# Miniprotein binders against q53ft3: the designs that were tried, part 160

Target 1, 195 residues: q53ft3
Amino acid sequence: MFGCLVAGRLVQTAAQQVAEDKFVFDLPDYESINHVVVFMLGTIPFPEGMGGSVYFSYPDSNGMPVWQLLGFVTNGKPSAIFKISGLKSGEGSQHPFGAMNIVRTPSVAQIGISVELLDSMAQQTPVGNAAVSSVDSFTQFTQKMLDNFYNFASSFAVSQAQMTPSPSEMFIPANVVLKWYENFQRRLAQNPLFW
Short names: E, the ipSAE of ESMFold2; O, the ipSAE of OpenDDE; V2, 0.75 times the mean of E and O plus 0.25 times the DockQ between their complexes.

## First folded at step 17 (miniprotein)

Design rc5 (at its last look DockQ between E and O 0.69; V2 from the best seeds 0.75)
Fold by OpenDDE base, look of step 17:
Structure rc5 (fold): chain B 195 residues (1-195), chain A 97 residues (1-97)
Amino acid sequence: as target 1 above (195 residues)
Amino acid sequence: SDESELIILAKWAAILLRKALDMARKGNTERAKYLIEMAIEYLREIEKLATTPEEEEIVEQAIEAAQEALQLLEQGKPDEVEEILREAIRLLRELYQ
C-alpha cells in the first residue's frame, strides 16, 4: 500500500505491517540520507476521512529510538518529500509506535506510517524542518535521478565505428537521449510537478 | 510482489474496524457506526473478488460480525461490540497474512 524512496537506492514497496494501522520501512545507513519520499503505491485510496501520519525514527546515543512526526500523506497529497538530515539532533515526540523490539543496528533508521482519521491528524504538529518546500527538494531529487540515468545510458554509448553487427539488438542514438534529457530538465524547471 | 486488490481492501477494512473499536471504547457511537458501515462496503467488494470457498466464508463471517456490531451500537451496547469487532479483524487478517 505504501512505498518509500531514497535517492540512489531501490524503491521499497514492501512495508512491514506491525499493526493493522501501522507500517514500517527500514532505512539502512540513514546518516547518508538527506531526503525520503513516502507515497501511496496502490490505485485504492485511503478510506474516506483517513490518511497517513509519517514518522521518522533513529537510534539515539544509547540505541533507543527517537521518533518524530514528519508530516502526512492523504488522498489529496498521495506523496510527500521529507528532509531527515537535520532531524538527527531533534527531541523525540509522542508517537503511536510502541516499544517495538526492533533489533536496531545503530545504522538503521525507520519510516513509520500510521493510518489515522483526518481529524486526529489535524491535531498533530509535524517537526518544523521536515516539510521541505516540496519544489526545491523534488527538483534536486529528480535532477539526481536524471543525472544517474544519463550517466548510466552514456556509459553504453558507442560510435558507429565501434559498433559490432548485432542484428538482434536495437540501438537508440545517444542524441535522442540527450534531447529527451534536456527537454525534461526544461519542463522540470518550468513546473516541477509537470509529471 | 504487488498486493492483490483483495488483500489491499482487506487491510483497509481491518483498519476501519480497528478504528471503530477505538471509537466505541471512547463512547463515540456515531463515529463507530460510520466506520463499521464503511468497512461493510469494503467487505462487500472483497466478497466479489473472492475466488475460493475459504475466502468467501471468511468474508461472509466478517460481514455478519460487522453487522452484529452495528446492531449492538444501535441498541446502545458499545461494551459488547469489542469482542465481535476483534473477531472480524481476526478474520480479515486471514486474508492478508
Scores: ipSAE 0.790, ipTM 0.920, lowest interface PAE 0.5, mean pLDDT 86
Fold by ESMFold2, look of step 17:
Structure rc5 (fold): chain B 195 residues (1-195), chain A 97 residues (1-97)
Amino acid sequence: as target 1 above (195 residues)
Amino acid sequence: SDESELIILAKWAAILLRKALDMARKGNTERAKYLIEMAIEYLREIEKLATTPEEEEIVEQAIEAAQEALQLLEQGKPDEVEEILREAIRLLRELYQ
């Protein structure tokens, strides 16, 4: 139903369903994450009048979850980018007037999606420090993902002289990948929200 | 997630019925009825996709429960729908768990 994407990581498509209307993705090493993309996976949208409230949760110093509303996904906006860099707890942070014996462990945070009626969502206010990425930040994030895909795919390019017969395998000319990449980049630069 | 269309529809139907239960508890009978009617539409689509006797039996029972809940709400008996809606939700969980 839902997907969760962090730049440089594999997309997560298998949310843990913790209630009929609640879905969770784990985010290990969340302090290194600045943005998260949450999106609808399939062609079966939310029922009419419903959408998803998207939350970010991190463990506090006592290991207790702290949940914060990031924003929403809906049929009208089925993919959204959320900035979480300003919401993280300060692992390894200390105040200058005393040392505490802080246990330094890798923190696991969560992205939670609560399916709600749209009028219920209208009563909710996202946290003030969590912002949906600006157009410039969205463009930067997406361009990095496009560069990563192109560099990965092109690293497997071979000339026809280097090719051996593999009749059980399908091949795509490298130029096709390049043209797709260039076309997508152009569309993104013209309208970062063209989808 | 490698989820079939039937499983996704079952999850949506279960959510609709849970929201209907919440509305009935709040005394919003008209909204509860609307959500149950939507859920029945999803259940009818699941019925078209069901291929095993277990799936067919589950969706048939869920439709019957949803229809009974709708009748009780139309009769002005919202306090009597909770157990019936909970059973329909439990049946749908069997389809996707």
Scores: ipSAE 0.736, ipTM 0.891, lowest interface PAE 0.9, mean pLDDT 78
ESMFold2 (binder alone), look of step 17: mean pLDDT 89; pTM 0.902

Design rc6 (at its last read DockQ between E and O 0.69; V2 from the best seeds 0.73)
Fold by ESMFold2, fold request of step 18:
Structure rc6 (fold): chain B 195 residues (1-195), chain A 97 residues (1-97)
Amino acid sequence: as target 1 above (195 residues)
Amino acid sequence: SDREELIILAKWAAILLRKALDMARKGNTERAKMLIERAIEYLREIEKLATTPEEEEIVEQAIEAAQEALQLLEQGKPDEVEEILREAIRLLRELYQ
């Protein structure tokens, strides 16, 4: 039904089924893993209206599992790549693998797949990426710089009724700064490296 | 192969019935009926793929249980459906374990 792939390792195609709707892959030596691919195996898709929620779990300092929702696989997206670097010390999230609260060996993590109704999946929120990739870091930095400039410039906004005349001084209408901000955000979303 | 297909269909049918049981427990009778109807469609396909008398008997019993559960939900008796759905799920597990 499901496959799990880590670069440099053999693909896993024999998930441990721990419940009718729950499947698990072991990830030994998880601390060396940065990305994992989860995908549908075979020719029979999910039943209509269903899909898979994908979780990552690692043992904390006490050996207790910490579960985090990574994202989803569906008939419309039957293969997905998840970044797990930076999640290995994150906070746990709500998860359906409560029966898997058993101490594991210190170097083995797990990928869990819970088959769910699409309506239920729509209410789930994947954990944020704790370690921002090089592109994500650049985009995040750029957005923060953009916000900082806009907030600074807008803090000097005055209405015409509040202005003191200064004929030798040049002015920029506030809406020009706003239009630039909005245009920059749109271009950044289209291509983070446009500038 | 036909055997691999049967096993996958049995797993999907069991999951559909599990979700139907969850919906019945929450009082969502209409959603539970829809899920059982879909599970029966999968069971009919499994019936076509079954090749041993054991497999044929298991799927027939699972269909009967699912149909009874559907009728109980249509009669407004969701509290009586739980054991019947659990029986159907247990039968399907025998097909893929």
Scores: ipSAE 0.716, ipTM 0.888, lowest interface PAE 0.9, mean pLDDT 80
Fold by OpenDDE base, look of step 17:
Structure rc6 (fold): chain B 195 residues (1-195), chain A 97 residues (1-97)
Amino acid sequence: as target 1 above (195 residues)
Amino acid sequence: SDREELIILAKWAAILLRKALDMARKGNTERAKMLIERAIEYLREIEKLATTPEEEEIVEQAIEAAQEALQLLEQGKPDEVEEILREAIRLLRELYQ
């Protein structure tokens, strides 16, 4: 039902269900994470009048979990990007996850999703710095992903003079990749949600 | 797949029933009723997706439990609903655990 994405890591699509209405993703090496994307997998939407409150949990200096409300996902907003890098100094908030005896390795944080009634969610106040303007963060994420792809692809670029005959291989001109990249950047700048 | 859909629907139904239980405890009978009614809608969809006699029986029992809970709420007996809703949730867990 839910997915969690950290840039440069594999997407997580299997949350641990800790209660009927509560789901948790583990985030190893959380100190290196700047942003987290939480999204619905899109198979079946929330029941009408329901959404998800998204929480972040990290261990404090004593190894005790500190939970903070990041924001929300709903049928109207099925994905959200959160900045978590600046939350390490924050005070814990009330959360619905209770004393989860999670054998916490000090380096592992958690994303928790609590399925709530929308009217109850409206009464909750996320931590101010977590809700990144979804558009800017997404654009930055996409840009980094594109740059990574371009760098990867370009590392294999060879001149025609350097090319060894390989009849079993198909080759794509580097200029085609560049043109695609430029076009994609343009579209992204115009509408970050064009896809 | 149909099986994946069944599992997701069962999870949503269980969540709805859990929320209904919470509302019933708080004395919000009308909200509890609404949530149970919605859960029954999901249960009916699950019934269509059931492929084994065991699944069919589980869904049927869950529907019956949900309907009984609804009736008890109509009768002004919210205190009697908790056990029935817990049973319905337990039944649904058998579908996705």
Scores: ipSAE 0.781, ipTM 0.918, lowest interface PAE 0.5, mean pLDDT 87
ESMFold2, look of step 17: ipSAE 0.708; ipTM 0.890
ESMFold2 (binder alone), look of step 17: mean pLDDT 88; pTM 0.893
ESMFold2, fold request of step 18: ipSAE 0.691, 0.698; ipTM 0.883, 0.885
ESMFold2 (binder alone), fold request of step 18: mean pLDDT 88, 88, 88; pTM 0.895, 0.894, 0.893
OpenDDE base, fold request of step 18: ipSAE 0.763, 0.767, 0.771; ipTM 0.912, 0.912, 0.913
ESMFold2, look of step 19: ipSAE 0.703; ipTM 0.889
ESMFold2 (binder alone), look of step 19: mean pLDDT 88; pTM 0.896
OpenDDE base, look of step 19: ipSAE 0.770; ipTM 0.916
OpenDDE base, second read of step 20: ipSAE 0.767; ipTM 0.916
ESMFold2, fold request of step 21: ipSAE 0.686, 0.697, 0.716; ipTM 0.882, 0.884, 0.889
ESMFold2 (binder alone), fold request of step 21: mean pLDDT 88, 88, 88; pTM 0.890, 0.891, 0.894
OpenDDE base, fold request of step 21: ipSAE 0.767, 0.765, 0.764; ipTM 0.913, 0.911, 0.911
ESMFold2, last read: ipSAE 0.703, 0.708, 0.682; ipTM 0.885, 0.888, 0.876
ESMFold2 (binder alone), last read: mean pLDDT 88, 88, 88; pTM 0.895, 0.895, 0.892
OpenDDE base, last read: ipSAE 0.765, 0.745, 0.773; ipTM 0.911, 0.908, 0.915

Design rc7 (at its last look DockQ between E and O 0.02; V2 from the best seeds 0.00; counts 0 for: pae E 16.5 > 1.5, placed apart)
Fold by ESMFold2, look of step 17:
Structure rc7 (fold): chain B 195 residues (1-195), chain A 97 residues (1-97)
Amino acid sequence: as target 1 above (195 residues)
Amino acid sequence: SDREELIILAKSAASLLRKALDMARKGNTERAKYLIEMAIEYLREIEKLATTPEEEEIVEQAIEAAQEALQLLEQGKPDEVEEILREAIRLLRELYQ
């Protein structure tokens, strides 16, 4: 029903279903992960009146799980990107996974998705630095990420007259970055999954 | 329901604006602008779900505040952004409290 994507890793599409309404993805080597994308595969929608609360879990210094509410996904907004780099030492939040019979090693974090009534979800508050966007499609996020990279790189652009001599350093002309950016945007618009 | 989804999206937009405020305070202006742009996308979706004139007015004011914050960051005036972002966050809180 759900997918989970981390940059530089294969997409996970086979969540462990730990209850009728609860799904878990394992995140090994979680300390190297800064962002996670959670999305609906499109095969099975939420029942009417329901949606998904998305949690991040990591082991604390004693090896005990700490659960934090990241945010939500719904039929109307079926994907979201969550920043988790600032959460790996935070306090836990209220969570619905307490009595689950799940298998977990101490070095592995988890993304948990709990299917809940929208009324119940309306009473929950995500941790303050987690959600990047619940309304972004993968295409919209990728476009914004590319815009950010181009703007960042362009802020360091200098003319040849402004360059400090550095014979051992290699340089990339700024127009190469622009051309790559334009080509990537075109391909993404033609096929959002071309990558 | 549409009201319940509006609340969920408003909490997410508020979270993005709080992160943008944090980035602006740390001098990361480009990241702050990106986060505000994303929050505006959430606000436009909230606008589609709004069903009362009060909700419509609140979300429109939040969009205007977020756009003003973007403009101030583009003008290199990050010290003027904090109160505007806090107002946008306060407006969103009225939608979900």
Scores: ipSAE 0.000, ipTM 0.215, lowest interface PAE 16.5, mean pLDDT 74
Fold by OpenDDE base, look of step 17:
Structure rc7 (fold): chain B 195 residues (1-195), chain A 97 residues (1-97)
Amino acid sequence: as target 1 above (195 residues)
Amino acid sequence: SDREELIILAKSAASLLRKALDMARKGNTERAKYLIEMAIEYLREIEKLATTPEEEEIVEQAIEAAQEALQLLEQGKPDEVEEILREAIRLLRELYQ
């Protein structure tokens, strides 16, 4: 239902379901994380009138979790970017996750998503400056992801002279990848939510 | 448009029912029930958007199937849910094919 992405890390698509309506992602080495992207996978929408409250938790000096409301995701806004770097010294807020029997390792934070009524969500106040859900931020993030993909793909590029016969493998010309990249950038610029 | 919305909802409902089927197979009855309940909510919205007798009939049959599946899960009969959910999914596909 949900995905979680940290720049420079593998995408997480397997949230721990801690309740019927609650999901948690672990964020190892959270001190190095500036931004987190939370997004719907597109497989399961929220029920009508419902959305997701997104929380961040980190261990305090005593190893106790400090929870903070970051913001929201909805069917209408299926992804959001949150800045968490400035929250690591903040005060805790009320959260719906209660005392979770989660083995907490030092330096591991969590992203929690609680499926809630939209009306209830509207009454909640996220921590200040956490929501970077500007179109610009999303575009920048997407651009970085595209760059990462391009760099990854290009690392496998070989010249025709370097190619060895491999009948079992299919090859994609690098220019095709580039064209895709350019087209994607264009579409992103026109509508960041085109996908 | 209403038709576009209907299609989106139908695809979503089908996805929910597919996931419910998977959960039922895995013995996660509570999650399966939840997903079916969600699908029923979508089906009710689709019902509001239906414009033809055929669409109305399809949605009605899908709702009945989903409700039957839910009852079976409540009765502790997850093994009997598969055929019913598959039929509901098939019906939903008729709305957006």
Scores: ipSAE 0.000, ipTM 0.195, lowest interface PAE 15.0, mean pLDDT 82
ESMFold2 (binder alone), look of step 17: mean pLDDT 89; pTM 0.901

Design rc8 (at its last look DockQ between E and O 0.62; V2 from the best seeds 0.71)
Fold by OpenDDE base, look of step 17:
Structure rc8 (fold): chain B 195 residues (1-195), chain A 97 residues (1-97)
Amino acid sequence: as target 1 above (195 residues)
Amino acid sequence: SDREELIILAKWASILLRKALDMARKGNTERAKYLIEMAIEYLREIEKLATTPEEEEIVEQAIEAAQEALQLLEQGKPDEVEEILREAIRLLRELYQ
């Protein structure tokens, strides 16, 4: 139902369901994470009048979880980007996840999604610095993803002189990949939500 | 796939019923009714996707439980709804756990 994405890491599509209405993703090595993307999976939307409150939890100096409301995902906004790098000094907020005896490894944070009524969500106040202006953070995220892909693909690039005959393999010219990359960057710069 | 859809619908239905239970406890009977009605709609869709007699039976029992809860709320008996809704949620868990 929900996905979680950190730049440079594999997408997480299997949240731990800790209650009927609560889902949790583990974020290992959270101190290296700047932004997190939370999004709905699949084609089935929230029930009418419902959405998701997105929380971040990190261990304090005593190993106790500090929860903060980052923001929301809804049918009208099925994905959101949050900056979490600056939240380490924040005060804990009220959260619906209770005292989860999560055997916390000190380096693991959590993203929690609580499915809520929209009217209840409207009464909640996210932490001020978590809501990234969706466009700039998304652009940066996408750029990093593109760079990673380009670097990955380029690592396999060989000149024609270096090619060994492999009739079973298909080859894509590196220039095609580069052109695609440039076009994608251009489109992204024009409209970060062009997809 | 149909099975994936069934699982997702079952999860949503269970969430709706859980929220209904919470509303009933708070004395918000009208909201509880609304949520149960919505859950029943999801349950009917699940029924269409059920492929085994066991799944069909589970969904049928969940619908009956939800309907009973709705009737109790209409009768002004919110205190009696909790056990029934918990049973319906338990039944739904069998579909996706």
Scores: ipSAE 0.772, ipTM 0.918, lowest interface PAE 0.6, mean pLDDT 86
Fold by ESMFold2, look of step 17:
Structure rc8 (fold): chain B 195 residues (1-195), chain A 97 residues (1-97)
Amino acid sequence: as target 1 above (195 residues)
Amino acid sequence: SDREELIILAKWASILLRKALDMARKGNTERAKYLIEMAIEYLREIEKLATTPEEEEIVEQAIEAAQEALQLLEQGKPDEVEEILREAIRLLRELYQ
């Protein structure tokens, strides 16, 4: 049904089902984790009109779980990236024994998925800095790639007065690259998934 | 993969029945009936995938329970569907444990 991925770790595909409609993944050593990816497995989607609310839970200083809504996965958005680094009590925790050769017990956090009616999910508000949607991430990555390509290509631009004859090389006028860049950005803004 | 498909369908059906129970408790009878009807569609797909007599019996009993819950909702008895829906949910749990 659901998968959970943290960079540098083995993907988890066997959520603990804690209720008919609730699923949990454990995140040991959660203080070293900045982002998690939650996604749907398999070929059988949510029933029509349903989706998943995704939560992050960490133990507070008393060991009690603190749950925070990260965002959602749905049939229309079956994969999402969530930032959790800003949600942890004791972010970047420091204490006088951190530099010593002492084995620290990892704190265990959890990712929870609650299957809900979409109408119920519309009333829920995620914490403000948690969601990094796969569409937003793709758009952000693609925009950065476009900027990088344009800047790189432009760094090789020469005026006609600077050109040395080279009959075996192919050249592209600089304004062609600019026009391509502007047109591609417009199409991406219109439909980030047009690929 | 047929076993994986059966398990996933059973989990979805049990979730649909849980949400139907929640709607019945809120007095939203029409929404509860809709969710039960959808769960029955999932149960009929499970019935096609069942390969053992035990699985076939479980699905048959779950369909019967869901249909009785629909009848009670049509009779204006939403408070009486809880035990029936909980039984169907328990039956489905045996399919996916």
Scores: ipSAE 0.701, ipTM 0.882, lowest interface PAE 1.0, mean pLDDT 77
ESMFold2 (binder alone), look of step 17: mean pLDDT 88; pTM 0.889

## First folded at step 18 (miniprotein)

Design sa1 (at its last look DockQ between E and O 0.01; V2 from the best seeds 0.00; counts 0 for: pae O 7.6 > 1.5, placed apart)
Fold by ESMFold2, look of step 18:
Parts: sequence; structure tokens; C-alpha cells
Structure sa1 (fold): chain B 195 residues (1-195), chain A 97 residues (1-97)
Amino acid sequence: as target 1 above (195 residues)
Amino acid sequence: SDREELIRLAERAAFKLEMALQWLADGDPRFAKRIIEYAIRLLREIEELATTPEEEEIVEQAIEAAQEALQLLEQGKPDEVEEILQEAIELLEELIQ
């Protein structure tokens, strides 16, 4: 029903369903993560009058989970980017995940999504300014990933005259990388969630 | 005290109205309406705590602004809502100070 994306990692689309209305994603090595994207896959909408409250959990010094409300996703706003870099030492708040959400190791955090009534969600207060603009921020984040890949690959570009002959080595022409970059940008503009 | 509780509720209501503005601008207006409805419930609690004519007038104006915002959203006129909600937020900031 949901996806979870961190820059530089494969997208997670197989949430662990820990209850009928509760889903979690594990975030190993969470200390290296600054932002997380949570989105609906689009195949199963929330029931009428419902949406999703999104939580971040990390282990405290005693190994106990500390849960913080990041924000919300709804049928009308099915994706959101959350900044988690400033939350890794914060105070926990009330949450619906109970003891079942104890992290497996000190370096593993979780993203939790709880399906709730919109009226209940409206009464909840997200911690800090974790939420950012949904589609614009997702597109900006993705564009930065595209730029990073292109700049990285381009930094290894050499002319044919600069190469040491290596007949057993495979090469990718630089124009192939550029073509991929341009195609990805067009697809992103058509559907920000195509990937 | 009643004054301390009034300030706490006013801070919470102002936060909810700001949250509603964010959801109107870049989100889901149906959820924004639910947030405004909750903010109005907070304002009615503030109204019960108000003891001075100034406090009573400020809360009444904030409630009227939030209710007008809901009506405009139901009429499909979201462009007119931002200024009205911002006015309500400024009124609540007067209560806090």
C-alpha cells in the first residue's frame, strides 16, 4: 500500500504489516539518513474519511524505541518528504505502535504508518518542522539525485586519446549517460512517482 | 490558572490554523477543512475561559474568521481563504501576549 525511499538506497515497497491498520519500514544505518520519502503506491487508497499518520522511531540509549510524529499522507496528498536528521536525539511523543516496534539493533530505526480517521489525525501535532512540500520537494529531491549521478559519472569522462587500451574492459559512451538523464527528467515531470 | 490554560489553547489553535494553511497550499483541502474544524473546537474552549471583554471579542472574531474560511472552501473559493486564516492567527497571537 506504501513505499519508502531514502536517497542512495533502493525503494522499499514491501512494508511489514504489523496490524490491520499499521505498517512499518526498517531503516538500517539510520544515522546516515537525512530525509525519507513516504508515498502511497496508488493501488489501494485509504478508505473514505481516513488517512495515514507517519512516525519515525529510533532507539534511545537504553535501546527503547523513541517515536515521533513526522506528519501525514492522504488520498489528496499521497506523498511527502520528511527531514529526520534533527530528530535522532528528540523526546518521544504518544504513538499507536506500542511495544511491538522495538528496534532490532541500535543502528536500525523505523518508519511507521498508522491508518487513522482524518478527524483523529487533525488533532495530532507533528514534532518540529519535519514535513516539507509534497510534490515540489519530491521532485526537487529527485532532481538533486539525478544531478548527483550525472556529475559523478561525468567526472570520470576521458577522451579516447586519454585511455589506456584495455580490451577486456567494458565501457559506456558518455552520451548514453546523458540520454538516460534526459529521459529520466522527462518521465519525472510526467509522473513524479514513476520510479 | 485559567489564563495559562487560555494561552496554551491559543498557541495550539494558532498552530493548527497555520497547519491548515500549509495543507491548503500544498496538500489536501479536505484534510485542511478537518484541521480548521478542530481549531474551531479549540477556540470555543478558549471562549469559555475568556473573562475580559477584550479576550471575548478577540476569540469571537477568530471563530468568525475560521468559520468563514470553511464556508469559502465549501464554495470552492480557496484563493480567498489564506488572508482570513492569517487574520485569525494574528488575533490568537494577541491573546497570547
Scores: ipSAE 0.692, ipTM 0.886, lowest interface PAE 1.0, mean pLDDT 80
Fold by OpenDDE base, look of step 18:
Structure sa1 (fold): chain B 195 residues (1-195), chain A 97 residues (1-97)
Amino acid sequence: as target 1 above (195 residues)
Amino acid sequence: SDREELIRLAERAAFKLEMALQWLADGDPRFAKRIIEYAIRLLREIEELATTPEEEEIVEQAIEAAQEALQLLEQGKPDEVEEILQEAIELLEELIQ
């Protein structure tokens, strides 16, 4: 039902089913992991009205598991990317995986997926900054970046008559910058992922 | 100091609006628009540094003038913008005195 991917490692497609509604992936050497991708394999959908809550578990200094809610996957959103590198010092959250006395090797973390009602998932709050930005957030950032650059460039604009001779300097006409800006905005509007 | 920074920003904003006027005269209202937008951001920074009711009023009026200029440019009326930008520049000069 689920897959797990860490960059530079083989994809995992065989989750350990620990309960009827709970699946677990082991992540060896978790300290070197920045991002994890969790995705549906497409073989079995969630039942109607259900989705998956995705949890990260790492051992604390005492070897006890600390669980944190990363986010969600659903039939409508069958894959998600999570940043886990900054979570290693976070506080534990409520989780459905119980006191799994799994004698964990200190270097192994886990990704847990719990199949839950969508309504229940909506009431849960993932840990901050775990979910990677959406396409919309990326588009907004790109637009802000473009505006920042254009404002910066325009702040240096002078007319030909106001220019001080500087033989060692190269100059770019302001209209070239404007044309670039307009073209880039057009492309971004057509396809936010054009690059 | 905050006052020195306010003056610096006001001078910069005035210069930018003067450049906008020049670009309008040169027949490039699109570029003038972007410069005015930048000047408005500077004016917002000045607004945050204002400490007297008089300063606050002056900067508010300058922002209103600059915004009106942008609106006129968006409407394709660049010929009506010159007087408004000149007013904004004069307000900024008053702020510096």
Scores: ipSAE 0.015, ipTM 0.256, lowest interface PAE 7.6, mean pLDDT 84
ESMFold2 (binder alone), look of step 18: mean pLDDT 88; pTM 0.882

